VH-VL binders against q9gzu0. Designs and how they scored, part 11

Target 1, 229 residues: q9gzu0
Amino acid sequence: MGDPNSRKKQALNRLRAQLRKKKESLADQFDFKMYIAFVFKEKKKKSALFEVSEVIPVMTNNYEENILKGVRDSSYSLESSLELLQKDVVQLHAPRYQSMRRDVIGCTQEMDFILWPRNDIEKIVCLLFSRWKESDEPFRPVQAKFEFHHGDYEKQFLHVLSRKDKTGIVVNNPNQSVFLFIDRQHLQTPKNKATIFKLCSICLYLPQEQLTHWAVGTIEDHLRPYMPE
Below, E stands for the ipSAE of ESMFold2; O stands for the ipSAE of OpenDDE; V2 stands for 0.75 times the mean of E and O plus 0.25 times the DockQ between their complexes.

## First folded at step 1 (VH-VL)

Design u5 (framework fv_lutikizumab; at its last look DockQ between E and O 0.01; V2 from the best seeds 0.00; counts 0 for: pae E 17.3 > 2, off the site)
Fold by OpenDDE, look of step 2:
Structure u5 (fold): chain C 229 residues (1-229), chain A 118 residues (1-118), chain B 107 residues (1-107)
Amino acid sequence: as target 1 above (229 residues)
Amino acid sequence: EVQLVESGGGVVQPGRSLRLSCSASGFTFSSYWMSWVRQAPGKGLEWVAYISSKGSTIYYPDSVKGRFTISRDNSKNTLFLQMDSLRPEDTGVYFCAREWGKYYFDYWGQGTPVTVSS
Amino acid sequence: DIQMTQSPSSLSASVGDRVTITCRASQSISNYLTWYQQTPGKAPKLLIYAASSLQSGVPSRFSGSGSGTDYTFTISSLQPEDIATYYCQQSYRTPYTFGQGTKLQIT
């Protein structure tokens, strides 16, 4: 019999196969917590930390049309999209998020976030935690890096800015692990016109095999660098 | 053009009620958080309440909690502030403001005056 | 509640002068700070958000800086139309709170 790791992998593969037959994702077997940190360029500034209200796992095949729409809208490449569609990837949707208070973890208020125009953000960092459903175990950090640097999404914003007819925008980081759903707002003042890009939701792409790749540490341990002072 | 127009202000006696309205136009009202901010005569600004885009999240400061009720009708692009048990210290100009969540107020109405006096 | 202490309460300066207003929070507000301009009889106007981001359409002579508890609003070259009361506001924690305001006049 194979090493314990091999056995675990085989068990997961069997489970995944069973779930596919049911048109379910392995991700459906997990509870998720997700946090979003907006890291500022100024080192002395604490990050804006948000807790996702609800993480919604969805199989990639269920959103094929949306992914292809993004391609049509030139949000990302067809080649990359096809690669994603061919992979056993779960989409983790974060439609709502709440600002975290400094003094109490979990004491949050829902809010939107403006990504543009501003130049004080260095990057967006998403922290994903999971546990098996119906488990009394604590949430564990998923060993995946979800970062979206300012330069990368700004470039995309500027490109879309020239297109006046689009209000909803989707942008993605270079490795296509983080997708930002953006609402473009045109602000009209008596003196000028302004365009703002508001973050509406985030979607993380995670290979299903990585759902059980956990790092060490608690939620608090991993949030500490981003916690507001 | 984004426009916010407050109405419903007036002179009332202490203990009475007043209902303010804010008519919004020039933007998708249902997509924005909204707040009320007031300003006593010759004084600074005081936040009164906010309501989320769909009305699911509401918050009040202690100064008005239990007396004021913020609400909205997205079908009519209107924000409301029901003010009950009014006090003299509630006197001031009341502004409705568009909010980017817990971030900032980018558009303000011209305000409606409220006077509470015996 | 987070108290916002704004200084000075009033300021007189000449056209072309550099003007600086400070705002101190009773605790760190992580750059959730906004600066508004209010002219008499008018509604406040957004100038600076997120401590240092200039609102679109606002003249570049306006700027904001700071972090933690201490923030600064600056007019690099004061213009006649800048006569107003300026307010800082924190949105880090509810209730939102404003500074007491700085009345700016031109000498």
Scores: ipSAE 0.000, ipTM 0.516, lowest interface PAE 12.5, mean pLDDT 84
Fold by ESMFold2, look of step 2:
Structure u5 (fold): chain C 229 residues (1-229), chain A 118 residues (1-118), chain B 107 residues (1-107)
Amino acid sequence: as target 1 above (229 residues)
Amino acid sequence: EVQLVESGGGVVQPGRSLRLSCSASGFTFSSYWMSWVRQAPGKGLEWVAYISSKGSTIYYPDSVKGRFTISRDNSKNTLFLQMDSLRPEDTGVYFCAREWGKYYFDYWGQGTPVTVSS
Amino acid sequence: DIQMTQSPSSLSASVGDRVTITCRASQSISNYLTWYQQTPGKAPKLLIYAASSLQSGVPSRFSGSGSGTDYTFTISSLQPEDIATYYCQQSYRTPYTFGQGTKLQIT
């Protein structure tokens, strides 16, 4: 009963019993842990790494969900969006962040991060881990890629600059696995007026079928490339 | 720095008992699965038991099942191995080992020797 | 129980040589395969996990490969400090089992 195959079978049996009884989402059967890394273009500079304090899963099953509607109205990648409509999608909301710098470890705060104008960021990487709820097992990395490259979100920000709207903006990466919730602010000085885009929240979209696929390695193994040294 | 320090080994006659301890420091002990692994003189490694982070999952190979009991005290960062009805074939160095992700032992103690002879 | 058969049991090689050690499982272990180094009188040290992933701080001359039942450990250019016994270990099913070890010596 202690081997990895026996534990997987036991977890699958619990899942089948709950789904049969309640018609519940698969995502409700997992605990999640998530980290966000802002990867710099300079290879010697270590990433800015954050732990998500609470990962909130929500199921959605259509392209017209309120969050996604803003993306469609902005004429972003419709081809990938149509394919998403054909699968159950788990939304994993990350409303609060904690810096992983040792001097602030254990202090949970809402993080507000300037994404534009700046040119030192290569990409945003989200690292997602899960385990069966209430299990004594370690968290395991979900086998999915959550990356949003600077060029992809900058293109969308530049397109939005021609608009007069003052409200929040949602942008997504090409494969629609990462959604950034952006607040645009106007910085005014006596000499200049400038717009900045600040990250307010992240949401990961994960097809339900991927919840049962794990990669090898531990949290420490997968965080190591992004850890300060 | 991760440290694991075993104690409680010694020389005993067959049929007697020993209790091994492993003191852990430098990491969050309560988040890790722990194991005991032994090595007879001049021989290879043999896994002896594991215990999950909360202590709810425990496993023993047939060679020690019913004679050995693994336990942990997370408030004191200590792992234990109670060894009853000791046999000469239990002779060896006993290592405590930290298991990360239930895949491999990434940190090992220096070991404590146990000799069972009449 | 899953038996791990390690080959060879011992070998001698010269500094700079390429060294290869193999490990065969009695059934597929889905890359739940780890390589350890043990210097005499000391505890084992993790070198490679998940068949091919190099532990942090381990020199790049060490590598692992394989899948299913057949796994290989390689030292690309043997150094004097590599004198040790090397073990493979499966963690696919309990009981976790080790190969019998390969004692590596330098001529």
Scores: ipSAE 0.000, ipTM 0.417, lowest interface PAE 17.3, mean pLDDT 77
Fold by ESMFold2-Fast, scan of step 1:
Structure u5 (fold): chain C 229 residues (1-229), chain A 118 residues (1-118), chain B 107 residues (1-107)
Amino acid sequence: as target 1 above (229 residues)
Amino acid sequence: EVQLVESGGGVVQPGRSLRLSCSASGFTFSSYWMSWVRQAPGKGLEWVAYISSKGSTIYYPDSVKGRFTISRDNSKNTLFLQMDSLRPEDTGVYFCAREWGKYYFDYWGQGTPVTVSS
Amino acid sequence: DIQMTQSPSSLSASVGDRVTITCRASQSISNYLTWYQQTPGKAPKLLIYAASSLQSGVPSRFSGSGSGTDYTFTISSLQPEDIATYYCQQSYRTPYTFGQGTKLQIT
């Protein structure tokens, strides 16, 4: 018992504890989720992998409905990817790259992002799965999913970038791989620059470390002809 | 269109060897992982082995490891299972199966019976 | 090894009934679950893959659902030709493992 202000703080603390327990429960139900952005360093044109965030589904009463709805309205699950692969008709438009300048602890860092048209973002998953199913790799991606994420991941991504020396090639050694593709159109407006990491992503869940190297190599090989130099 | 036809089954005494073959047609055999699955009389299904499309990845469960060898000849569209040191518990119908996209078995042969009896 | 447990081991139902079979994995298999139908004397036939995807040419009365460790297979309105043994299978980890099977009979 306290005054109204202290009771409000107690209520907020109880809500935060409840949300943490619910978040942990969801993590037990769903496969591991992590974000890795493909970022190419301007001068050396070398890929850099960043672990952006651990993604937990939004805690809402309609969480399952939102996932199922996403499958039907352009969000892509493993089932959707398998359906496209059965058709053996997967086409991707040439990807584009976008350079972005950011202040990183008192200095300017230039980063290149590989951008697919929004309508083709999901089809990179189909390309990756098509190459994988014909390969001799023994692993199973646990799921592929297209998701819209809200708000905070740009800050987490920039926080990771702030720890990197602009003169060096940055390589992160993630124990899991999830690929983030950023729509070029959304990087070109001031409002969208603040929300680039919440617009869309493709989550490919990988169960083993060696599959990470295969998946990264496969995507980089596909992208090589489209990169300058 | 897609067909898998097994052959080589028969009756053998314990400790002997048997070689099974699976002839594939109607698809690009060299692009698919392949498996052998067996079924003892009146019992359920038991996976026996898989082999990747190029043949570089192979796995066996402990029940047959060291005794069975899976192999393939992509130029002849044929899958093989060499079974050595056969035991009575190896008795069953052996199915050849195609693994679509490393997710499931979409086509199966009709099976070839193997009986290990003294 | 991942153990797959089906329930029930056998069941009898009447034509037109709704039939449900459950499959439980000893650990999460991330929807790498397949359902097969085996009629007596024949090879298994693929019905459902990726837990809930209906194979082309399979009647819509068959459906699958579930996630994590718990999966369900349903026949919405049983037909005489559905007399068979049904198997679930995981392909998430090697060795691949099957459930023990559910024998379905019509009364």
Scores: ipSAE 0.082, ipTM 0.561, lowest interface PAE 5.1, mean pLDDT 64
ESMFold2 (binder alone), look of step 2: mean pLDDT 93; pTM 0.943

Design u6 (framework fv_lutikizumab)
Fold by ESMFold2-Fast, scan of step 1:
Structure u6 (fold): chain C 229 residues (1-229), chain A 125 residues (1-125), chain B 107 residues (1-107)
Amino acid sequence: as target 1 above (229 residues)
Amino acid sequence: EVQLVESGGGVVQPGRSLRLSCSASGFTFSSYGMSWVRQAPGKGLEWVAYISYDSSRIYYPDSVKGRFTISRDNSKNTLFLQMDSLRPEDTGVYFCARVRGYYDILTGYSYFDYWGQGTPVTVSS
Amino acid sequence: DIQMTQSPSSLSASVGDRVTITCRASQSISSYLTWYQQTPGKAPKLLIYAASSLQSGVPSRFSGSGSGTDYTFTISSLQPEDIATYYCQQSYSTPPTFGQGTKLQIT
C-alpha cells in the first residue's frame, strides 16, 4: 500500500515544490547595493555612528574567495528551511575562525573571520527573504533571534531587525563590527540573494585596539549615512 | 556540570603579593573568556579583570591596573590572578567567573553565567 | 563609567507577596542589563540577562523588564528560599558595573 518511507518521500517532494514557489514568487527586478560598515575609534558624539574606517559597497571576487575559501558545506535540510519561516529563534552550526591580513577593508592588521557552513548561510538568507518580504505590516525592531551554539563554546546571537521597508542582521558577538543591512525593496532578486549569501558568510573579528565603542542608538541610526537612497 | 574552584587567598600585609588560582571543569575552558570579580566585606560586587579565551585581550579597571595581572593555562584548565602591591582596599572575596559577551568587551557587553565559591583575601597588619 | 543605582537598598516582604526592585543607569544601556541573586556566604547566581531573558533552570516566578535607563526585577510570589541580596549589572559599557544591591528579607 505504500510504506512510511514512500509516503515521507512524497510529502518531502510536495514541501520542496511549495518552498521553491514561495521563494520564486518574491523575485523581482530591483537593482541593489549593500554596505558593510567597520567601526573604529571612539565616537565624539552620543547617539551617532562611531568612526568608520571603511565602507564596503560591494564584495569583489577576490574578497569573497579569500573569506569563503574555508567555508565548509553542510547538508541542506528542507524541513529545517521550512521551519525557519515559522521560528523567531534558530540554531546554527558552529562557525570556524580564520585569521588573515586584508587590504580591501582598510585594515592593516590581521582580522579574524568567522566562517559559517554554506547551508546555515542559506537558512539566514531564506529567513530574511521569505519572512520579512511577505509581511505588509510594520514590525517591531528585533523580531527574530538566531543562536549559535558550539557545544560548550561561547554562545553568539544573530538578531534580525525588521521595519516596514528595511531589514538587517546584527551579529551579537564580542568584537564584531559587521552589520548586514538591506532595504526590503532590494531583497527580491536572485542577484541580491546571491550577494546576501556571500555577505552573511562574513563576520569580522578585528583586534580590540581598532574597536573602541560599539553602539548607541538604533541600528538604523548607525547605518543611515551608508545606506543607498 | 560546570565547576569553578578558587584557591590562593589569605591574609597579607600591605605592599605584599598574592597569586590566586581558579580550576575549571565541566566545560571547554579554552573556548570561554574569564573574569575575576571581587566583593569587599558587606559591600557589592566589583569587576577586577578579564582575559579572552586565547589570552589576546586582557582588561582591568583603573583601580587595579598596573598592580594585578590575569593569565590562564588552557592546557590545565586554570585561571590565575597575580596581585602585587596589595592595599587594604583590595580586601574581599575574589570570585572566578565565566564570561558571556554580547558585543564588544571594551564596551562592557558581558555578563557572568557561572561563578566559583570565592577565595577570601585580607590585606591588613 | 556607568553608575547603577538600585532601589530600595533593603526590603521585607511576606511569603507569597509580589516583590519588585528597580535599577537605574546613569545613561541608556539599551536593555543590556543582568540580574544576580546572592545568598549570604555564597557566590552570585545568574537569574536574568538582557533585561528580560530568564536563565535556564531559573524559576518562572522571577522576571525582568525595562528599557533605556530604568529596569525592574520582579518576584511574582515570594518563597522562603528567595531570601538573598539581588544585584543588577550593566553589560553595555566597559567597565561592567553593578548596582549596590537590594537585601530581601522575609517577615
Scores: ipSAE 0.000, ipTM 0.420, lowest interface PAE 17.4, mean pLDDT 60

Design u7 (framework fv_lutikizumab)
Fold by ESMFold2-Fast, scan of step 1:
Structure u7 (fold): chain C 229 residues (1-229), chain A 122 residues (1-122), chain B 107 residues (1-107)
Amino acid sequence: as target 1 above (229 residues)
Amino acid sequence: EVQLVESGGGVVQPGRSLRLSCSASGFTFSNYYMSWVRQAPGKGLEWVAYISSSGSYIYYPDSVKGRFTISRDNSKNTLFLQMDSLRPEDTGVYFCARGGRYTYDRYAMDYWGQGTPVTVSS
Amino acid sequence: DIQMTQSPSSLSASVGDRVTITCRASQSISSWLTWYQQTPGKAPKLLIYAASSLQSGVPSRFSGSGSGTDYTFTISSLQPEDIATYYCQQYYSTPRTFGQGTKLQIT
């Protein structure tokens, strides 16, 4: 007859050991640590990868590994990636991941000048984990593969989407988590950098001046075919 | 104006080494990925090496892996290709080419040097 | 490695003709494709990037289209100076690979 409290403690310790193995495997297989470290490096060179927490991140299923596989081989569709993310079944080594995900969602909701309310959050979220497939009418899809920082980031991509009255440009850089939205009306004054860019809160991880300068070149190069005469 | 000038080509016996150089001017060399591309006589183009702006990312196709080494000196605006254990099939014109920018897409090779001939014969 | 196959390997056309060259990738390259022109004895010149974007300074008679695995390059009205070998190249993955080239001659 064993002690119920001792049995519970042993089961909890076994679970914690399993979670540690999964966290290390996840970190080794996915560039998440480099991704988060880069974002925090832009936020005043934060020495810690993430905030210390006494709460152990919960991994309730194998979706974290499925997301990693989908990102690597691009087998996951937009719908599959969103379903996995919406289930909140993985904490990815840090409360900061949840904060960044919340910032992305919050940013898309407060950016009212992109007039495609269906799936705008879906497109932003999907760009973190999968290549976007060209299929949305009435958009003219333009794919441009964007490599940033070092060669490991060659999987990064830029999708240019345009509507009759709006151009949505989402630059997904896993290192910076940069999301840039541009209202087609602001393209009338492309030399006013403060006017043509409305940046997501996730961009607060980068200095405003540096982020704006970086963004101008990327948008100008890929938006040239869409710029007003 | 952007210029890329290759040097170091020549005639060499199988098993020996050559070091190619590419001098860049007219742009901020340290912001660009750089490539070496070769072309055998009467044949098509073959990419042989790629190096990131910082030099941290390097890649080779299997045909030259272990024998060729790409490197760069950003302070001197110079790209290098060290070719060891040369084989007759390495014969061709070697071009230096500029890739994408550090902050932009590294997609296209928009400027090329005139090429330097390398002949490996017994 | 991604294999790039061009068709035709060579062609002859008359000045003023519309010329089309095709390029097929062994797997989807998501429009990460360039077209180069090489005149005899010279280095290649970039004409088109991202499958359909015209390089600055390149004449508007050159154009590109396509997606997935199948891409086309078109010269809308052939000029004598267009005699060259044309190459497609994918930059979706490393190693970056070229097509075998299409030699264009004028009759």
Scores: ipSAE 0.000, ipTM 0.412, lowest interface PAE 18.4, mean pLDDT 58

